# Designs tried in a protein design chat: VH-VL binders against Nuclear factor of activated T-cells, cytoplasmic 1 (NFATC1). Part 37

Target 1, 183 residues: Nuclear factor of activated T-cells, cytoplasmic 1 (NFATC1), of Bos taurus (Bovine) (p98201r389to571)
Amino acid sequence: PSLPALDWQLPSHSGPYELRIEVQPKSHHRAHYETEGSRGAVKASAGGHPSVQLHGYVESEPLTLQLFIGTADDRLLRPHAFYQVHRITGKTVSTASHEAVVCSTKVLEIPLLPENNMRATIDCAGILKLRNSDIELRKGETDIGRKNTRVRLVFRVHIPQPNGRTLSLQVASNPIECSQRSA
Below, E stands for the ipSAE of ESMFold2; O stands for the ipSAE of OpenDDE; V2 stands for 0.75 times the mean of E and O plus 0.25 times the DockQ between their complexes.

## First folded at step 14 (VH-VL; framework fv_becotatug)

Design w5 (from t3 with heavy chain I50L; at its last look DockQ between E and O 0.83; V2 from the best seeds 0.85)
Fold by ESMFold2, look of step 14:
Structure w5 (fold): chain C 183 residues (1-183), chain A 121 residues (1-121), chain B 107 residues (1-107)
Amino acid sequence: as target 1 above (183 residues)
Amino acid sequence: QVQLQESGPGLVKPSETLSLTCTVSGGSISSYYWHWVRQAPGKGLEWLGLIYYSGDTDYNTPFTSRLTISVDTSKNQFSLKLSSVTAADTAVYYCARGGYRSDWRMYFDYWGQGTLVTVSS
Amino acid sequence: EIVLTQSPDFQSVTPKEKVTITCRASQSIYSNIHWYQQKPDQSPKLLIKAASKSFSGIPSRFSGSGSGTDFTLTINSLEAEDAATYYCHQYYSLPWTFGQGTKLEIK
């Protein structure tokens, strides 16, 4: 069986498990455009970086935390049409990660290790603004990308169950304004 | 079972590029993490970098400007290029397997036998 | 970067002795450490995963312990074949790093 689609609404807790954002991102992060250099990783307000923890997990196997960029202003949470997560590398990044693509949405995969109490520091994630030519828009949606500049970091974890089924959890961050517009 | 073998020139001139290939046999290169580790004569082990099964890479800080790791799944190989070498890059170079997909612990369970590369004029 | 400092750098040992090798991390790495053995002219061999978990096929005389910043590899009753250099290796934070090594030789 396949994992839930990225636009499927999922709970942040189920049974003993809870996926929680322990440190929220800043409310502003200027996304880089494809014609610019990177703007670096998303940061937390007090310095440092966001962090995510899976509570209630007592097994010995590592899990994978997924991260993608979701909507902030839609009624339903779904992958953002105009922004994608961007993997940050180099001397400022200590967290292992790699990219995957799920239905045209870029997803970062990040370790959740029992020895780290299932907690990950998100120092490896930037935000890329897509070019209009790379965006699949509904007919008649011109200029919407310039007005739809708020996002959320969306985290998922998939927990194998003894019965062979998978329990999936999702949590979204506070909104992040990706432009330098005045609030 | 799975075997790793390094290959490439054993002698490289200063300022040139060191190039090595690791050939994987007895198993597929796909869905695994692959590492390069080196050891200067009489010295300890130094992790150089890795390539994830996604094709992404991470390099040890001193090597970020000089090191390239790549994979060729059709040949079941991955490779290392280290540019602008000096005598300090003289070492035994090992390739190693570091895990499968969500096995994030990156322990090196299979190693090549190592190949000495000497940087000398 | 996380620095791993091993102690001692070198030790002459007699068979049947209990040998301990320490590894200290420059910051907490929880239990994110592996131990490797490297015999002369050979590639390294994985001994201990995640501070204390023995790798498949490793003799029971090898054990690991510790968490946070302080870790120990213990060889309960040394055998002559254990003459080798031992390395700790952290996987908590990129870049991955090794300790400088501890060389054991038989007296």
Scores: ipSAE 0.811, ipTM 0.909, lowest interface PAE 0.9, mean pLDDT 89
Fold by OpenDDE, look of step 14:
Structure w5 (fold): chain C 183 residues (1-183), chain A 121 residues (1-121), chain B 107 residues (1-107)
Amino acid sequence: as target 1 above (183 residues)
Amino acid sequence: QVQLQESGPGLVKPSETLSLTCTVSGGSISSYYWHWVRQAPGKGLEWLGLIYYSGDTDYNTPFTSRLTISVDTSKNQFSLKLSSVTAADTAVYYCARGGYRSDWRMYFDYWGQGTLVTVSS
Amino acid sequence: EIVLTQSPDFQSVTPKEKVTITCRASQSIYSNIHWYQQKPDQSPKLLIKAASKSFSGIPSRFSGSGSGTDFTLTINSLEAEDAATYYCHQYYSLPWTFGQGTKLEIK
């Protein structure tokens, strides 16, 4: 069975499980264009970096946390057409991660380890701004011309179940303004 | 059973590029994490970097500007290039497997035999 | 980076004795630690894997314990074949690091 599409609406709670953002990102983060250098990882409003935790998980096997950039101002949360997650590397990054692509959306995969209480610090994620002209050439986009500059960090986790099915959870951060400098 | 074997020149001149290849047999290079670790003569182990099954890499801090790890899935190999070498880069170099993609615990369960690379003029 | 400091650096023991090797982390790493055994002229071998009290092919006399900053590798009854250098390894945060090693010799 395939995993749910990124535009599917998923709960943050199911049975004993809860996917929670423990530390929220700052309300502002300047996204960078591909032709520009990285502007680093998204920072937390409380200092440091955002963090996510899966509660209620009692198994010994690790899980994979998925992170992608979603819409902030649409009725239904979906991948943002004009922003993508950007993997940050280097000496300032402590969290292992790698990048995948799901239906033309970049997804950052991050470990959730039981020995860490299924908590992950998100110090490896930046935000890439795509050129409007390039995106507008694509068909099927519903936010063309909206000039939306606010995004959310969207986190997903897929939990294998004893019956062979997969339970999927999702949680989205507070909105992040990507076009303006932090106040 | 999976086996790893390092190959490359055992002697490299200062300022040149050290190039090694790890050939994986008995299993696919896909869906695993792969690491390079070195050991200077009479010293301990030093992690150099890894390549994820996606092709992404992470490098240890001292090597971020000099180290390149790549993968060739068609040959079931992954490689290391370390530029601008000095005598301090003389070591036994190991390639190692770091576990399956769903196992993020990054243990090194299989190691190559190691290959000594000496940096000398 | 996280620094792992092993103790002792060297130990000479007689067979059948209990051996304890300590690994101290510069900060809390929860239980994110592995142990390796390296015999002379050989590549390292995974000995103890975190969250796995037993690794395939490893004798039961080997055990790992600890959490936070202090970790211990214990050999309950030393065998002659256990002469080797032992390394702790953390995978809590990048870059992954090793202890400096503990050389174990048998009298």
Scores: ipSAE 0.905, ipTM 0.946, lowest interface PAE 0.5, mean pLDDT 94
ESMFold2 (binder alone), look of step 14: mean pLDDT 92; pTM 0.930

Design w6 (from t3 with light chain H89Q; at its last look DockQ between E and O 0.87; V2 from the best seeds 0.87)
Fold by OpenDDE, look of step 14:
Structure w6 (fold): chain C 183 residues (1-183), chain A 121 residues (1-121), chain B 107 residues (1-107)
Amino acid sequence: as target 1 above (183 residues)
Amino acid sequence: QVQLQESGPGLVKPSETLSLTCTVSGGSISSYYWHWVRQAPGKGLEWLGIIYYSGDTDYNTPFTSRLTISVDTSKNQFSLKLSSVTAADTAVYYCARGGYRSDWRMYFDYWGQGTLVTVSS
Amino acid sequence: EIVLTQSPDFQSVTPKEKVTITCRASQSIYSNIHWYQQKPDQSPKLLIKAASKSFSGIPSRFSGSGSGTDFTLTINSLEAEDAATYYCQQYYSLPWTFGQGTKLEIK
């Protein structure tokens, strides 16, 4: 069975499980264009970096946390057409990660380890701004989408169940303004 | 059972590029994490870098500017290139296999025999 | 980076004795540690894997314990074949690092 599409609405709570953002990102993060190079990882409001934790998980097997950039101002949360997650590497990054692509959306995969209480620090994620003209031509996106410069970090986890099914949870961060700096 | 074998020149001149290949047999290179680790003569183990099954890489801090790890799925191999070598890069180089996709515990469960690379003029 | 310091650097023991090797981390790494055994002229071998406490094919006399910053590898009854250098390795954060090693010799 395939995993839920990224535009599917998923709960943050199910049974004993809860996917929670423990530390929220800052309200502003300047996204970069491909030609500009990376501008670093998203930072947390309280300092450091955002963090996510899966509660209620009692198994010994690790899981994979997925991170992608979603909309902030749409009625239904979906992948943002004009922003993508960008994998940050280097000496300032302590969290292992790798990038995948799901239906033309970049997804960062991050470990959730039971020995770490299923908590992950997100110090490996930046935000890439795609060219408006390229996206409009390829996907037929509207002006509304182009003018929307606010995004959310969207986290997913898929939990194998004893019955062979997969339980999927999702949580989205507070909105992040990607075009301007805060005063 | 999976087996790893390092191959490449045992002697490299200073300032040149050290190039090694790890050939994996008895299993697919896909869906696993792969590592390079080295050991200077009479010294301990040093992690060099990882290549994920996606092709992404992470390198140890001292090697970020000199080290490149790549994978060739068609040959079931992954490689290491270390540029601008000095005598300090003389070591036994090991390739090693990590966990499966969902196992993020970053252990090294299978190792190659190791290959000694000496940097000398 | 996280520094792992092993103790002792060297130990000479007689067969059937209990051996304890300590690994101390420069900061808390929870339980994110593995142990390796390396015999002379051989590649390292995974000995103890965290959360699994026992790796396939490893004798029961080997055990790992600890959390936070202090970890211990214990050989309950030393065998002659256990002569080797032992390494701890953390996977809590990049870059992954090893201890400096503990050489164990059998009298």
Scores: ipSAE 0.919, ipTM 0.952, lowest interface PAE 0.5, mean pLDDT 94
Fold by ESMFold2, look of step 14:
Structure w6 (fold): chain C 183 residues (1-183), chain A 121 residues (1-121), chain B 107 residues (1-107)
Amino acid sequence: as target 1 above (183 residues)
Amino acid sequence: QVQLQESGPGLVKPSETLSLTCTVSGGSISSYYWHWVRQAPGKGLEWLGIIYYSGDTDYNTPFTSRLTISVDTSKNQFSLKLSSVTAADTAVYYCARGGYRSDWRMYFDYWGQGTLVTVSS
Amino acid sequence: EIVLTQSPDFQSVTPKEKVTITCRASQSIYSNIHWYQQKPDQSPKLLIKAASKSFSGIPSRFSGSGSGTDFTLTINSLEAEDAATYYCQQYYSLPWTFGQGTKLEIK
């Protein structure tokens, strides 16, 4: 069957499984606009990059970690109307990834491998600020969200179960301020 | 069984663009990862790049400015273009299949026969 | 970039004996390694996935082991048809890389 919509509220822990952000992003990341060059990947405070791990998974098949940019200041966690994830490539990136689009939201797909202890280093993700003219407001959103410059990295994993059903987990990072004012 | 076949010119002049196509038969290219790998005469294997089923690519570092990998699902083909070639680009070029969708293990389970491309004046 | 160093570069081997080929990574790659066989004038052929998982249809005499930085491919009871060059390949970190190869010849 279809996977949960990106605005569905999902737990980070269910049964034996827990999706954790082991290394949080920095609290600030200057997002790039369409006309700017990339601002690079989101970093962690001590250097390096965020990392995410799925605990409790003992099966032998790889899984896919999804990453999208979510809200930080809304009542409910949902895809951010004004920011999207941007795939980073080049010499500084060691992690394979590719993009998908789900209902106008970019989602970055990243490997979770049993041989890597189901842990991923997120060195492949940047944040793109959408232009006002390109913004398609979702049902229930208003233009005042354009003042909303705080985001969260939102991670999901979908775990096939023996009964053929899928168990879905989600975890969101600490807020990240994307405005250009604080240096 | 799936079969891969490289095609394209075997001789390319220096500074020109090397262009190869990999035709996939006995299976669909959709939802798989696809790679290019080369082997200089008497040397080992060198990974060039991947195209994911999403259409995104990753290239080996020395090739990022010269290499383009693309896919044409309607022809069941994927291609490589390597610009500004030199004699150092003389090699047997292989196309290879990676895993299905989210099988991220990046193994090469099916290979083309390989095609020798010589770069010379 | 992760460098894979194979040992030996070349080995002349006797049929029916056990053969061991090693691959050493320049940093820990956990079990993120595959093994390939390339016979003369042929394309490479996948033998072992993820350090120790035999690929479908591969003779049971081929096995792989190791983790971290040190890996081995073992051929238990060598056959004459196993004369080939063998490559390890890592998939832990972009760019993916191969070892330089180990050529086996039958005595």
Scores: ipSAE 0.816, ipTM 0.910, lowest interface PAE 0.8, mean pLDDT 90
ESMFold2 (binder alone), look of step 14: mean pLDDT 91; pTM 0.930

Design w7 (from t3 with heavy chain R101K, light chain Y91W; at its last look DockQ between E and O 0.91; V2 from the best seeds 0.86)
Fold by OpenDDE, look of step 14:
Structure w7 (fold): chain C 183 residues (1-183), chain A 121 residues (1-121), chain B 107 residues (1-107)
Amino acid sequence: as target 1 above (183 residues)
Amino acid sequence: QVQLQESGPGLVKPSETLSLTCTVSGGSISSYYWHWVRQAPGKGLEWLGIIYYSGDTDYNTPFTSRLTISVDTSKNQFSLKLSSVTAADTAVYYCARGGYKSDWRMYFDYWGQGTLVTVSS
Amino acid sequence: EIVLTQSPDFQSVTPKEKVTITCRASQSIYSNIHWYQQKPDQSPKLLIKAASKSFSGIPSRFSGSGSGTDFTLTINSLEAEDAATYYCHQWYSLPWTFGQGTKLEIK
């Protein structure tokens, strides 16, 4: 069975499980264009970096946390057409990660380890701004999307169940303004 | 059973690029994490870098500007290139296999025999 | 980076005795530590996973314990074949690092 599409609405709670953002990102993060250098990882409002934790998980097997950039102002949360997650590397990054692509959306995969109480610090994620001209050529994109400069960090986790099925959870951060500098 | 074998020149001149290849047999290079670790003569172990099954990499801090790890799935190999070498880069170089893609514990369960690379003029 | 400091650096032990090697992390790493054994002229071998889990094929006399900053590798009854250098390894945060090693010799 395939995993749910990124535009599917998923709960943050199911049974004993809860996917929670423990530390929220700052309300502003200047996204960079591909032709520009990276502007670093998204920072937390309380200092440091955002963090996510899966509660209620009692198994010994690690899980994979998925991170992608979603819409902030749409009725239904979906991948943002004009923004993508950008993997940050270097000496300032402590968290292991790698990038995947799901239906043309970049997804950052991050470990959730029982050894760390299923908590992950997100110090490896930046935000990439795509060119409007390139995205507008794609089917289904609108001017409304182009003008929308607010995004959310969207986190997903897929939990294998004893019955062979997969339980999927999702949580989205507070909105992040990507076009303006932090005040 | 999976086996790893390092190959490359055992002697490299200063300022040149050290190039090694790890050939994996008995298993696919896909869906695993792969590492390079080195050991200077009479010294301890030093992690150099990782290549994820996606092809992404992370490098140890001292090597971020000099080290490149790549993978060739068609040959079931992954490689290391270390530029601008000095005598300090003389070491036994190991390639090692990490966990399966779903196992993020980043252990090294299988090792190559190691290959000594000496940097000398 | 996280620094791992092993103790002792060297130990000479009589067979059948209990051996304890400690590894201290510069900060808390929870249980994100592995142990390796390296015999002379050989590649390292994985011994203990995630602080306490014995790897497949490892004799029961080897055990790992600890959490936070202090970790211990224990050989309950030393065998002649256990002469080697032992390394702790943290995978809590990049870059991943090793202890400086503990060389174990048998009298």
Scores: ipSAE 0.921, ipTM 0.952, lowest interface PAE 0.4, mean pLDDT 94
Fold by ESMFold2, look of step 14:
Structure w7 (fold): chain C 183 residues (1-183), chain A 121 residues (1-121), chain B 107 residues (1-107)
Amino acid sequence: as target 1 above (183 residues)
Amino acid sequence: QVQLQESGPGLVKPSETLSLTCTVSGGSISSYYWHWVRQAPGKGLEWLGIIYYSGDTDYNTPFTSRLTISVDTSKNQFSLKLSSVTAADTAVYYCARGGYKSDWRMYFDYWGQGTLVTVSS
Amino acid sequence: EIVLTQSPDFQSVTPKEKVTITCRASQSIYSNIHWYQQKPDQSPKLLIKAASKSFSGIPSRFSGSGSGTDFTLTINSLEAEDAATYYCHQWYSLPWTFGQGTKLEIK
């Protein structure tokens, strides 16, 4: 089935369902650049990592949580032109994940399991700063000459309905400042 | 009806690379998760790593510097390379299927027959 | 890393007897556990999914229960063919881990 484009505005709740960010990310995260090593996963303010939960889902099938990097300073939420999500691996990561690409935007896929109350800890997500030469501007965008360094984590879930249709939910985090010159 | 079969050398010298291939028949390798699991003689099962349908991997902690899992969709195969082996890597190696691409529950419903690899001079 | 501890390590049992094997996790894993059977010189075979869900084709004498940290595999009327080593396996948190195994022998 056709899923909504990443720049479609989607609600965080519909009927019995609500997608919520239970633990918000810190307001600052130094993104890594393609010529640098990873700067690690996005963290939460009090230590640990962000967490996301789908409320109201009582079915028995696992779902997939999507994560991409969105804009923070635009009127409408859309994929960020300068930043992409990056999958973090290694001994500090306990959450399974894998990457997909949707219309040139990287999307991290993460399990939401009935066995864990449809809650995911986001310890597997970093932020990559794109080179200007790799950036594709959309119609109406003029950001290429400016450093647009604020982002949001954008989470989506797609819930199959009995009629064969799919209900889609989206929630965005508090803004994150990703400036390469931030300490 | 899905069947998995491991293949590769049964004897590997210390410090060399252990290479195994799992051939999948009776079904497509695409859109599934694939694992390697091993069992040292007289010991229990040890999960080595996974390759996701996306091509991403995760490896058990002791193997992160030595293990590579890859897939060849055209041959319906996935493989394991374990570098710098020692006698401690002597084991029966199993390949296993983990689940369809939206099923995250990682139960191993199909296993290969297992192949013994001995690391010895 | 989550450690799974099985009990007992070994048990000699009489046919028709009810057998209970336990698996204890070092932290709560909710119901994120599977059970496998491995007969001598054979590959493991999936028995129970997600703590309590029988896999397709598994005899009804096998059942699983538990949640949180304590899990049980039960064989209600043991048959001679059930002589094997049994493993629990968690998929709650990477790296995924197995219990050390419980070996059953029939008297």
Scores: ipSAE 0.761, ipTM 0.881, lowest interface PAE 1.1, mean pLDDT 89
ESMFold2 (binder alone), look of step 14: mean pLDDT 90; pTM 0.926

Design w8 (from t3 with heavy chain Y100T S102Y; at its last look DockQ between E and O 0.83; V2 from the best seeds 0.82)
Fold by OpenDDE, look of step 14:
Structure w8 (fold): chain C 183 residues (1-183), chain A 121 residues (1-121), chain B 107 residues (1-107)
Amino acid sequence: as target 1 above (183 residues)
Amino acid sequence: QVQLQESGPGLVKPSETLSLTCTVSGGSISSYYWHWVRQAPGKGLEWLGIIYYSGDTDYNTPFTSRLTISVDTSKNQFSLKLSSVTAADTAVYYCARGGTRYDWRMYFDYWGQGTLVTVSS
Amino acid sequence: EIVLTQSPDFQSVTPKEKVTITCRASQSIYSNIHWYQQKPDQSPKLLIKAASKSFSGIPSRFSGSGSGTDFTLTINSLEAEDAATYYCHQYYSLPWTFGQGTKLEIK
């Protein structure tokens, strides 16, 4: 069976498992256009970078954390049509990652390792602003979406179960304003 | 069983570009992480860079401006290009497999035999 | 970057003795460490995976231990074939780094 679509609503808790944002991002992060180049990784409100941890996982096998940019002000959380996650690289990045694409949404994959207590520091994720003119050509997009400049970091993890199924968890960060300068 | 083999010139002039190719056999280059590691004569191991199965790359800090790693899935190969070489780049260069797409522990479980590249005028 | 410092740099030992090689990290890397064995004129060989209790093809006389900043490779009852240089390797943080190596000679 395929994994849940990115617009599916998933719990953050299930059985013994909990996907939790241990350190929240700052409330402001200036997104960049493709032509502007990267403006660095999202920072944490408490300093450093955001962090996520999967609790209750006792297996020895590692997992993959998925990160994508979601809506902040919609009734149901979904991938944001006008913002995408952007992989940050370079000397300031300590966490390994790579980008994948799921149904036109960029997804950053990050390791969750048992030897790190299934915790990941998110120092490798920026936010890319897509051009309105390009996105408006897509079916189903609205003016409300275009004017919405707030996003959330959305984290997913898929946990294999003994019965052969996959348990999927999701947690979203506090809202991030992307149109204003970072404080 | 997967096997890796490095190929390329064993001699490169200073300021030129060192180009190596790693040919993978016995397994698909997809779904794995691939690395380049070098070893100067009589010295230790130095990680150069990684290419993920998605095609993304990460490079060690000293090589971010000089190193390019690429993959050719049609040939089941990945390559290294190191520009502006100097004598300090003389080393045995290894390609290695660094785990699966589902295991991020980056252990190098398979290595090529290594190829000596000497930088000399 | 995270610096791994091995000790000793060189050791000459008699067969059947116990050998201990230490690897110290410049900061905590939890248990994110591997060990490699490199014999003369050969490619490195994966010896110990820290996250794995066993590795196929590795004799039981080899074992790894440690957490945080201090790690140890132990060879119980050394064999002549164990003459090699051993490297620790951290995968906790980019860039991934190796120790400087410990050369083990057999008397």
Scores: ipSAE 0.803, ipTM 0.918, lowest interface PAE 0.6, mean pLDDT 93
Fold by ESMFold2, look of step 14:
Structure w8 (fold): chain C 183 residues (1-183), chain A 121 residues (1-121), chain B 107 residues (1-107)
Amino acid sequence: as target 1 above (183 residues)
Amino acid sequence: QVQLQESGPGLVKPSETLSLTCTVSGGSISSYYWHWVRQAPGKGLEWLGIIYYSGDTDYNTPFTSRLTISVDTSKNQFSLKLSSVTAADTAVYYCARGGTRYDWRMYFDYWGQGTLVTVSS
Amino acid sequence: EIVLTQSPDFQSVTPKEKVTITCRASQSIYSNIHWYQQKPDQSPKLLIKAASKSFSGIPSRFSGSGSGTDFTLTINSLEAEDAATYYCHQYYSLPWTFGQGTKLEIK
């Protein structure tokens, strides 16, 4: 069985399991353009970084947490057309991660380990503003990109079940304003 | 049976680039994470870096500007390049398998035999 | 960066004795630690993963314990073939690090 598309609406709780954001991101993060250097990782309000935990998981196998950038101002949560997650590396990052691409959306994969209580610190994720030439809507619609500057961090986990099916959970953060002018 | 074998020059001049290749046999390089670890003579183990199945890398702090790890899936190999070497880079270099997309515990279950690289004029 | 400090650096031991090797982390790493054995001129060999889980094919005389900052590798009845250097290795936080090693020799 294939994993749910990134625009499918998924619950944060199912059966014994709940995926929760334990520490929310700040309400603002200056995204960078592809031609610029990174603006660093998304931070939490009181310092530090966001954190996510899967509750109710008692098995011994590690899982993978997925992270992508979603909409904040649409009726339904979906991958954001103008922003994507960007992997942060270097001396300020302690959390292992790597990127994957799912239907043109970058997804950051991050460990969830039973020995860490299925909790991950998100110090490895920045936000990239896509070039307008890379947007399906850029013809006469560049102002949409300027005005559609709020995002959410969207986290997913896929839990294998004994019957061969996969249970999928999703949770989205509080909105983050990425506009350079609102900084 | 999976086997790893390091290959490359055993002698490298100062300021040049140290290049090693790890050839994986008896299994596929795909979907696993691959590491380089070194050990200076008479010293302990030092983790150098990882390449994930995705091609992304992480490097130990002292090596960020000098180290490149890459993979060639068509040859079932991954490699290390360490630029601007000095005598301090003289060590036995090991390649190792550790981790997957589904098991992030980074335990090194297969190691190469190790190859001594000496940096000397 | 997480520093792992092993104790002792060196120990001369008699066969059949119980040997303990400790590894102390500079901050909590929960149970994110592995133990390796390295004999002279050989590659390291995985013994214990995730603090206490024996790797496949490892003799039952090897065991690991601990959580947080303090970890122990125990050899319940030392055999002559166990003369080696032992390393702890943390995978909690990048960059991943090894302890400095503990060398065991047979008296």
Scores: ipSAE 0.828, ipTM 0.911, lowest interface PAE 0.9, mean pLDDT 90
ESMFold2 (binder alone), look of step 14: mean pLDDT 91; pTM 0.934

